# VH-VL binders against q0atu2: the designs that were tried, part 28

Target 1, 119 residues: q0atu2
Amino acid sequence: MLDKKARIRTSREYRNVFEKGKRLSGRFLIIYYVENALDNNRFGFITNKKIGMAVIRNRIKRQLRAIVREYQGQVKNKHDIVLVARAGIGKSSFEGMEKDYIAIMKKAGLFARNANKID
Short names: E, the ipSAE of ESMFold2; O, the ipSAE of OpenDDE; V2, 0.75 times the mean of E and O plus 0.25 times the DockQ between their complexes.

## First folded at step 1 (VH-VL)

Design i4i (framework fv_iluzanebart; at its last look DockQ between E and O 0.06; V2 from the best seeds 0.00; counts 0 for: pae E 14.2 > 2, placed apart)
Fold by ESMFold2, look of step 4:
Structure i4i (fold): chain C 119 residues (1-119), chain A 122 residues (1-122), chain B 107 residues (1-107)
Amino acid sequence: as target 1 above (119 residues)
Amino acid sequence: EVQLVQSGAEVKKPGESLKISCKGSGYSFSEYWIGWVRQMPGKGLEWMGIIYPGDSYTRYSPSFQGQVTISADKSISTAYLQWSSLKASDTAMYFCARVSDFGTEYSHMDVWGQGTLVTVSS
Amino acid sequence: EIVMTQSPATLSVSPGERATLSCRASQSISSNLAWFQQKPGQAPRLLIYDASTRATGIPARFSGSGSGTEFTLTISSLQPEDFAVYYCQQYEDWPLTFGQGTKVDIK
């Protein structure tokens, strides 16, 4: 999982990203992102009841966290980034979510270097 | 050197409880899913369930839901499989395995424990 | 759930010959398939993942192919140590499932 300090935690933090940030849509994901004043990136993950039952939503959150961790070394620093799962994501594979994340992050200009997994 | 080491063979009677263990080493234990696989004598492999040790989130195959409990203690890098009341039909070899992709259960199992033989007979 | 069907149930092959094992999924699993080898009294051993990628330390005589619903494991020149049971496993959707196995016997 992501480091504790690399997580968006409060409703105020989420609201700031939604209100101040840019938005990009992919096939399975929407990202919202805004520059922060910290020394690190922070990530938030949103799944809602349209996705499915709680067990499915929790699985999707974990899969998204894993994807973000795999590529976090590439992410341009000092950003708050919220990943919102779209309703159709429950039918996606991990690979499908990963490809979508990579594509969105490239479009957003948030990947700073060539991809490698962390660790 | 990634390893999974399971607890030793067990001989039990029907109705008894049992908890077997799977200890991981050489990797970040809490960040990889651990799965449990049953193999009845002379039979194939059956997926029982899986756990993410980082927060103990667990999923079961439908045929094993309510039949066993999967748990983990990340502080000692150990996953567990337990029965509250064993049946003769629980006689089998039980394997634990690490799911290869960091943080996801939807991947191949690259590291396997040596297996724990559980024998349940009157 | 996704049913994985392996064929044949038993394959009799002489050492040095090619063995071809099939695995069929009841619905598309893209390339989310692994092959395992299991010898008597041992844990399964990962051979191939993502349908065609050899795991670390697996001899080049093992190769995998296929996508969607049809998958093949090929052993190009069977060695004495290759007589075992082979399983395919899908990881596209929950519950994860194994095929029933193909036993590779001598002769």
Scores: ipSAE 0.008, ipTM 0.548, lowest interface PAE 14.2, mean pLDDT 85
Fold by ESMFold2-Fast, scan of step 1:
Structure i4i (fold): chain C 119 residues (1-119), chain A 122 residues (1-122), chain B 107 residues (1-107)
Amino acid sequence: as target 1 above (119 residues)
Amino acid sequence: EVQLVQSGAEVKKPGESLKISCKGSGYSFSEYWIGWVRQMPGKGLEWMGIIYPGDSYTRYSPSFQGQVTISADKSISTAYLQWSSLKASDTAMYFCARVSDFGTEYSHMDVWGQGTLVTVSS
Amino acid sequence: EIVMTQSPATLSVSPGERATLSCRASQSISSNLAWFQQKPGQAPRLLIYDASTRATGIPARFSGSGSGTEFTLTISSLQPEDFAVYYCQQYEDWPLTFGQGTKVDIK
């Protein structure tokens, strides 16, 4: 489960990630990410009115939190990461959001490479 | 209609426990933060803390850490503020308020409860 | 923590006159500022958020301006129901903090 300290909460914290971080766009998601001075990762989630009504935005936030929680063990430590949902995400399936998240995190170099070598 | 309805006024003695409530209706209760604000008689507003009912994540202002407990039961759309042992200095009006969902997790408060007056006197 | 300072502590105005209330933040809060009105015995009522956006149902005579550290709430033609205490509140950083309030009294 996401540690309660693993959440980005305030506007100042979000702005720090936006201003100092790197940006990478996926199909349904944009991530902003920056290394932090903590010993843990923190995640933020943004949905805006372009996605749809509050019920849709809240569903998207819940699903994104579930995806992040499932894959948190693979994320390189010491990062603040903000997920911004793009307007088209409301039409995506859970699987589509999950695949987009994995693809973006891999492209950003934020997923640790597992030791899985064979001669 | 979005609204927050708080429990009625309380008159207590020092050392007694108390739990007051804030019930939400007309919206998805689990998806909005609920903040608690204290107003001592004749004084201004003080931010106490916040809870997200969906996962029960709670955060306190430094001055209220350890003084009170904030909790919620999302199955009945109700948030709570409680004291294990009241002091005369806890005499105040207590407000709950819904935090708007615009942008980030912490934003402005857009809907307020009517307040619960707590009087602690010997 | 971010300290919010309001001035004046009390403002005496006549009905129909303009009232101007100030709010200062101890550090930049961008536009993450709300204004609330509170009448005796009532809960606070949201007037303005994001420094200048009027909340739903709030009369056009209320306007907010400013960014960074200096903010103003203006009531262009004060009505009898506007005599109240006004609070500013920042949501830039934790803990969220309120100003001490400005009481708008009848002259």
Scores: ipSAE 0.061, ipTM 0.717, lowest interface PAE 4.9, mean pLDDT 88
Fold by OpenDDE, look of step 4:
Structure i4i (fold): chain C 119 residues (1-119), chain A 122 residues (1-122), chain B 107 residues (1-107)
Amino acid sequence: as target 1 above (119 residues)
Amino acid sequence: EVQLVQSGAEVKKPGESLKISCKGSGYSFSEYWIGWVRQMPGKGLEWMGIIYPGDSYTRYSPSFQGQVTISADKSISTAYLQWSSLKASDTAMYFCARVSDFGTEYSHMDVWGQGTLVTVSS
Amino acid sequence: EIVMTQSPATLSVSPGERATLSCRASQSISSNLAWFQQKPGQAPRLLIYDASTRATGIPARFSGSGSGTEFTLTISSLQPEDFAVYYCQQYEDWPLTFGQGTKVDIK
């Protein structure tokens, strides 16, 4: 499980990311990202009811958390990053989500230069 | 202003190839799906396919699979629809449209091109 | 594929009158339904999405309702510029499909 300290938890924290952060869209994900004043990265996850039933939304969140956790150590430090699931994500495979995450994070320049698990 | 501008009308003969274009402006082109819609003379609207310019992922309607090719060049914010060999039955108006994803996999089409008339006759 | 059926095929209405257009889906599409207006020689214009959300710039006289399989587009007071063909479209499942259209003409 993603460490609690690595999670965006409050509405204020989310609002800060949305208002001050940059936005970048992939096929299945939209990321909002902004530098924070911490020594660690924090991740937030957003799904809406239009993606599907609660079971589907929860599944997607679990999958996204797994992906984020997998690559967490390779992300540049001191960032708050919110992942917003796009509508099509419900039809995507886990691998598809992962590829999209990698692609969008690369485009955002959020991966460390010495990242090893990135294609 | 967000808009899609399509290439001009085409007059072709059966057997000829054709590639028409749809150029987006006023928004991040690579981040929105582009769909193509056919409208034969005096008829309704038909979904042909869709493309995500960001990675050129493409999906076709079953009726159009293998009949046309949809592509995109995100560097110039342009999507394409092409035929390798036109038929008279391809005569129609072709629209491109931006697809938003505020709902399902392929949500509503909020911005439309002006259409490209393709006429195929001997 | 999901079949969308619109009724009536043609609706004759006088200016100022209420127009009610119906759209039926062959299976439930939740609220994943859009309405478009198309005038001769023009591209379709989005009126309503998500069954009841009015698109930006669309007059308040246009409203959408319904969910599941039955949907309605209502024009509370028809204006001269509203005479056109109206299409419903589902985006619940692939392939995306349109209704055959309802022509609203002047009585």
Scores: ipSAE 0.188, ipTM 0.797, lowest interface PAE 2.0, mean pLDDT 92
OpenDDE, second read of step 2: ipSAE 0.172; ipTM 0.798
ESMFold2 (binder alone), look of step 4: mean pLDDT 92; pTM 0.939

Design i4j (framework fv_iluzanebart)
Fold by ESMFold2-Fast, scan of step 1:
Structure i4j (fold): chain C 119 residues (1-119), chain A 122 residues (1-122), chain B 107 residues (1-107)
Amino acid sequence: as target 1 above (119 residues)
Amino acid sequence: EVQLVQSGAEVKKPGESLKISCKGSGYSFSEYWIGWVRQMPGKGLEWMGIIYPGDSYTRYSPSFQGQVTISADKSISTAYLQWSSLKASDTAMYFCARGYPSDLEYGSFDYWGQGTLVTVSS
Amino acid sequence: EIVMTQSPATLSVSPGERATLSCRASQSISSNLAWFQQKPGQAPRLLIYDASTRATGIPARFSGSGSGTEFTLTISSLQPEDFAVYYCQQYEDWPLTFGQGTKVDIK
């Protein structure tokens, strides 16, 4: 799981990223991202109720946190990043979500040129 | 500056159709929910339904399912609430409101339109 | 559906006094609760979201507290412009539901 300091904590912090951040959409994910004034990255996860029941939304959040944790060392420092799951994500595999995350982060310029899976 | 501007007051007869509008400006319209809320004269607030304009996903209150249609046209940043056949009991103030694209906040409705008064009488 | 019950229905207070408004949910809604203010002839205005976070531009005299099923909106040192109807709203589950409102009027 992500360290406490690496998580966006409050609705106010989420609103800041939505209001000031840039947006980029992938197949199953949308990211909103903005530079922060901290020494570390912070991540937030949103699974709208349109995705499905709580059990599905909780599974998706857990899987997205695992993906973010795996690749955290490849993300450019000093960013607040919010991942918003799209309706179709409930039918995606873990590998499909991972692939989409990598593609969207690279397109946003948030991954290093030669970024690889951390382990 | 975020604004939601609604269409003007309507006076209608029972059985007539009606479509009212809510135009968003100052933000990315496709990325925020738009909810519709009814307030009958002298009464409180009732949530009717919500739409995500980016993919036109809609969710209705059970009390309003089949009574109204919610739609949106993202090319002109406008959401709609429509009746095929009005009843006297539809007399009310109708508000549109913006929610965030979040399971934490989409129902908080941070910005509201000014309201559209609909009067249905014979 | 989740039923939201507000109390009292009407609260009479004098300017400068503290007003305390209650909102109860029929089942746990965590902190997924918002408070709105509505003045006659106007649209509702968001005051508080996530039970305790003030919306942008809302004066510090407004504060929210609570979690689960019991929530409170407090207005310290009530100003003349604060006389209005206040609604709570849950966004824990579908359908979204509002309380019936508490009218804060002058004593």
Scores: ipSAE 0.012, ipTM 0.576, lowest interface PAE 8.9, mean pLDDT 86

Design i4k (framework fv_iluzanebart)
Fold by ESMFold2-Fast, scan of step 1:
Structure i4k (fold): chain C 119 residues (1-119), chain A 123 residues (1-123), chain B 107 residues (1-107)
Amino acid sequence: as target 1 above (119 residues)
Amino acid sequence: EVQLVQSGAEVKKPGESLKISCKGSGYSFSEYWIGWVRQMPGKGLEWMGIIYPGDSYTRYSPSFQGQVTISADKSISTAYLQWSSLKASDTAMYFCARAESYGFDTSGPFDYWGQGTLVTVSS
Amino acid sequence: EIVMTQSPATLSVSPGERATLSCRASQSISSNLAWFQQKPGQAPRLLIYDASTRATGIPARFSGSGSGTEFTLTISSLQPEDFAVYYCQQYEDWPLTFGQGTKVDIK
């Protein structure tokens, strides 16, 4: 579970990330990200109906939150980051989603220089 | 103190229009969802829809999509539930309730509730 | 749509006894489950949220447990003022859904 202050909590804050942020697409994930004025990172998650049934979407949300929590110490501070699951994510394994997340975060330059240990 | 205050009871005839209100106070109105819940006489709770006043983003239950309109005016911290043409089957208690945002995909639990507005529709 | 099923429909308990109410989700809702109390003529009142967190001002005799699909509300020593209908609600996904309610009658 992510701490309450590490969550993007309002629809307005999600829209701010979409409107002002940068966008990068991976195989199964899209991230939108923008620097914030806070002392911490915040994460948001979007799974839309194109992914599949609610059972699949809920599994994906839980797995993405677990992945983000596992690697949160490696993320450059002071960013709002929204993860959007692509339609094909339902066919992915946990391992596949994890690898895609790591790849896209590195490409975005969001993994801190000194946090170069991916378990 | 967080408070939601709803408009008073309404007695209407089938075919009439109606707009009821829910005014929030004691918190940042534009940063919390406002949901509407119907309770028919002697029955349980039914979620109708929800609005985020900060950007007017709205979601409806499939059962209520096209039956009602939910809106909000954040300048006066008030949300609305509206019918263009009432039916006798709309007779119910209508509650508004606040929910914290748990992300773009979903709200949190309804933590504060209005007192309810009783709507009676009869010929 | 996530379907919430509560059991029993009605529970009769003597004052001072334990009451146990169940709520089942048709699919996993993690811990995104709230319990509400509704007394006659009143609006619902939040008792428990995030499956097990007691809301502000709620007496310690109310406790919640569970995760995934199976959830329980326990009232450890039922008081006369606990006569009410109890509802569970999921907020994992849209549309938001409530259980049908459990009516707790004082025996």
Scores: ipSAE 0.006, ipTM 0.599, lowest interface PAE 9.8, mean pLDDT 87

Design i4l (framework fv_iluzanebart)
Fold by ESMFold2-Fast, scan of step 1:
Structure i4l (fold): chain C 119 residues (1-119), chain A 123 residues (1-123), chain B 107 residues (1-107)
Amino acid sequence: as target 1 above (119 residues)
Amino acid sequence: EVQLVQSGAEVKKPGESLKISCKGSGYSFSEYWIGWVRQMPGKGLEWMGIIYPGDSYTRYSPSFQGQVTISADKSISTAYLQWSSLKASDTAMYFCARIGSEYYDSSGLPDYWGQGTLVTVSS
Amino acid sequence: EIVMTQSPATLSVSPGERATLSCRASQSISSNLAWFQQKPGQAPRLLIYDASTRATGIPARFSGSGSGTEFTLTISSLQPEDFAVYYCQQYEDWPLTFGQGTKVDIK
């Protein structure tokens, strides 16, 4: 559901975020984040087999993308951010994941009043 | 304290419709998957499908896609399994189960089970 | 789908003896395997998950082992209440699948 420009697409780009980025853990989410040289934010999503079966992992990815999309205007611009779902996320409600996302983004200092805009 | 209570036994004729229920209590119903399992007389267990009541996201086992409908009403903590037209081959014990655990890294395991609903379909 | 195969179909043992039940997956499931016990007229009961972790309240005589494709449930000193059918189940991938069951019967 996120615009193509707002997605981290390549293994090289994911590796860059993991190697150079900062890490912050919430209850259900871990984020890795690094400033990029682009005019926009990009998001990546990782749900590994420890979360559960494919049906659960795919549902979690869908819900996380929806949450990120809803709050994208509040995210500090020019960052690559990878969300890694923790094992317990499969038992969380949508509201629980949303609350955790907001809390972790605020703690990371990535939630600004308004996203920066290029004039 | 966690309980899943299923509706009572049913005796039906081929071609009739049926809807059976599974009511959860003692936990946050919307935060756990509910699955349905069939056990034909003298046979083993078969997964039919699962539903996440929080948003009604449903996934069926390939053998049961189009055979049954799984639904849930989170306002009354109840999941349903329904047939539009029963066949004699639907004669079985049907179990519901809660999927998920606080103790392990997987949300794909049934940790609490209903008592079962016996469905008999005969002419 | 991942096919789970259990052996033997029936295992006849005497009380106090060791029972060993096998479960094989058609492809690797890591440690994403559970064992269930079912007695006649009852719902299944979770015994073991993550291949080797006992569920709450399960006696120490029950133990699980294995990873990948080969798994074992062991009952070290069989008690009268342990005569039942045992099922393995994988949760690596959808659809969730059970083995066909092993009946543990009294010799």
Scores: ipSAE 0.007, ipTM 0.591, lowest interface PAE 11.6, mean pLDDT 86

Design r1 (framework fv_recibokibart)
Fold by OpenDDE, second read of step 2:
Order: sequence, then structure tokens, then C-alpha cells
Structure r1 (fold): chain C 119 residues (1-119), chain A 120 residues (1-120), chain B 108 residues (1-108)
Amino acid sequence: as target 1 above (119 residues)
Amino acid sequence: QVQLVQSGAEVKKPGASVKVSCKASGYTFTSYYMHWAKQAPGQGLEWIGEINPSGGSTNYAQKFQGRVTMTRDTSISTAYMELSRLRSDDTAVYYCARDEYWGEDYFDYWGQGTLVTVSS
Amino acid sequence: QIVLTQSPGTLSLSPGERATLSCRASQSVSSSYLHWYQQKPGQAPRLWIYGASSRATGIPDRFSGSGSGTDFTLTISRLEPEDFATYYCQQYGSSPLTFGQGTKLEIK
């Protein structure tokens, strides 16, 4: 479960990630990531109106949270990571979204060496 | 404890409308999607649609498009499902169901159901 | 839409026996979005298995879910009298949300 402490919640926290973090783009996702001074990772999620109706946007957020939750234990520690949904994500399956997340996280080198559920 | 309490049974004529209520308690109403499902007598479950936590957006099954309206009154933690232009095959038990929080879209809590009978 | 086909339609067994319920999807469904519900006559459905293999709160260990892709299974290792009910699978990996037609597990 994605604990409250594992969430980026404030605009300041988001801004910090955007300003100081690295950016990588996938097919459906853009991730911004930066090391934090905490002992845990935090995740943020952003969708915009280009993705579709509010129902779609909210669904995408829920799906992304589910994906992040599934793999959170395999992500390197001490990172703030913001997932920005790209416009095409609304037409993506959950599987496609998951694959994109995995791919981009691998590219970012954010998975721990002991990760055991990475395709 | 989480509870979803639906309104009582309804008897309607063809062409009429019915509005079923689902009062939620025991949790933050504005944090969860609400779904509605139909179950005709002796039949299986059929998804009608969903409404987002704020009540500002809905997603209906194609079969019910144009006839169903889902709303929410956050002030009283109540969700509504209105079905118009009723016909005999609308006779069914209608359920509200709470969508789980993390987006895997399973229904962890259900209302007790509301029987809607459509007969001439 | 993704059609979920459950089999068998009716399963007649005796207490103590093993029950195997199948749910086949017309398209691949992420296991995270495949769920099972139990329903008894006159009652609302109740969440039983979520994410293909996770037991809902209070669900006995004799129940297990498995599967991936298009084939999912709900297994009851040793039937208890209270287990006789109708079981529905459900997916929302793709819109619209859909249910299987159900498997009625009845006592022989």
C-alpha cells in the first residue's frame, strides 16, 4: 500500500522535484526524480485535461498509484518521483501503462539491484 | 464501519423514471468512486456506471447511455442513480457499490440493493 | 468490451470436496483488475478475491485465486456448507467494467 508518507502532497514538494530533479520521458509517462533527504521514497502524480475527461484523469491517477504501489518496494531509496501522465495515456491499457513505467524507471536506474519483479 | 444504505423498493410504470439513493457512512464519502450495478431477477450482475468522488464526472455503460444519471450530494453523503424511460426489462435489483481507494476497481462495500419493478 | 465467461454455469458438489471455478476473459486482463465476488440469495454481492489472488478481509484460507492473462481460477480447497453460493468474476482493466455471468455452486 502506498503510505501517506510515500506521497508528494504539497506544491512545494512538487516544485522541488521539477526544479532540481531529472526528467525522463516514456511513451505514456514523464518522470521527474530527485534524491530526497528522507528514508523513504515519495511519489507524485499529475494528469492534465489533455488526457481526457475528469473520470479518465482520475482513473489514470488510480492506475498509476496501483502501479507505483506494486513496484514501490523495488525502487531505490531516498527519491522523490513525480509521474506526469502524457496525453496518450488515456488510450493505453493498464498493461501498457505498467510496461511504460517499468521501462522508464529502468532507464532512470531507479530500481534497486535486488528488484525481483521487473520484466 | 462502512455502510451503504439504499432507498426502498420502487414500483413504476413503463416510461416513468426512478431515482435510487445510496447513503454512505463510516468513511470519507468524497474520496471514493461510487458504482451502480443491475441484477435482473435470477440473472447476473451488470455494470451500469460510475461517478467520481466529487460527483462532477460520470462514466456509464453504453447500454444505459442516455437513460441513466448518476449524481452525488456530498452534504449528506448520498449517491443517486436515476433511470428514465423505464421498461419492463429494467425490473431488477440495483446496487450501489464503493470502489476501492487505490484504483484496482473492486467493490469492497455494497448497498443492500433496491428492487425496482416496472410493470404496466 | 472484455467478456468474462465463467465455467461451469452450475457446479454441484458436496461439503468437503474441492471446487474449481473458471473465469475466462476475451482479452488479457491485468491480474490487478480481476476480482471475485460471492453472492447468496437475497443478499448483495460480497468482495471475495481481489487482484486475482488476494483474499478480501475475513475470507478463509480455503479460498484461493490464481491466474493471469485470460484465464483465472477461484479454488475452494475443501467446501464448507456456507460456501455454497454464486460466484462472479469482474474486471475493470478495460472499460467498460464487466462481470462474468456467474457460477452457481450448489450442494449436491
Scores: ipSAE 0.020, ipTM 0.657, lowest interface PAE 7.0, mean pLDDT 91
Fold by ESMFold2-Fast, scan of step 1:
Structure r1 (fold): chain C 119 residues (1-119), chain A 120 residues (1-120), chain B 108 residues (1-108)
Amino acid sequence: as target 1 above (119 residues)
Amino acid sequence: QVQLVQSGAEVKKPGASVKVSCKASGYTFTSYYMHWAKQAPGQGLEWIGEINPSGGSTNYAQKFQGRVTMTRDTSISTAYMELSRLRSDDTAVYYCARDEYWGEDYFDYWGQGTLVTVSS
Amino acid sequence: QIVLTQSPGTLSLSPGERATLSCRASQSVSSSYLHWYQQKPGQAPRLWIYGASSRATGIPDRFSGSGSGTDFTLTISRLEPEDFATYYCQQYGSSPLTFGQGTKLEIK
């Protein structure tokens, strides 16, 4: 599970990422990302109700958090990143979401070469 | 400046219908889901259902299926809950409440409540 | 549906004392979807703690929430007169959304 300090929590913080950040779309995910003034990365997750019922949204959110956590050591430090699940994500597999996440993060230039896994 | 203002108290006879309104202001109405909850006198809270003001899609608790209808009018930022075939145990305060559409799922602002009394 | 059971139903204490309120779920609930609301007589409920442990805006630091899985607690470290109210837990993890029956905190 992601640390409390690694989570974007408030509506104001989410809006800052949307307003000032860059946007990049994948097959199942959209990311919004901006450099922050902190010594750590923060992640936000949006699984809006157009995806499906609460049980589906909660599964997707849990799976996205697990993917983000697994690859957090590869992410360039000092970024606020919001993942927005697209309507079709409910039909994807875990592996499909993982592949999409990796592809988007690489395309955004957010994956660091030879980054060590952060504890 | 977020505010949810509900319609006034209603007294209805058994078998009638009641329609409660909830007028939103201070935010983008279509960006937040609206929920409705029931609180019978001296009792706890019971969730009735939700509406997405953007598309108008609804989800109701099974207990209220067939008797409740939720709608909205985006031109006046108002949500409605209609409860039909009223019974004595429908006597309650009904609340509307806003939740975050984009990520957080909690009720951050509530209307003041509307007392509906069902009596003959 | 997930049933939330709060205990005790009524808790009688004096200002200055510590209060611990319990909420137990019939099934596991992600902490992200477990919330607490405060309600005073004649008033609408007010968001108090969200995501099991995060205080809503303006809520004093004497209030804390904790828990995961099926067991959640709301703790008030040192009661003030304005804290006497009914507290409801809520889960937003599965439909239908459900509330606990409430714990009424009353003056002894």
Scores: ipSAE 0.006, ipTM 0.599, lowest interface PAE 9.4, mean pLDDT 86

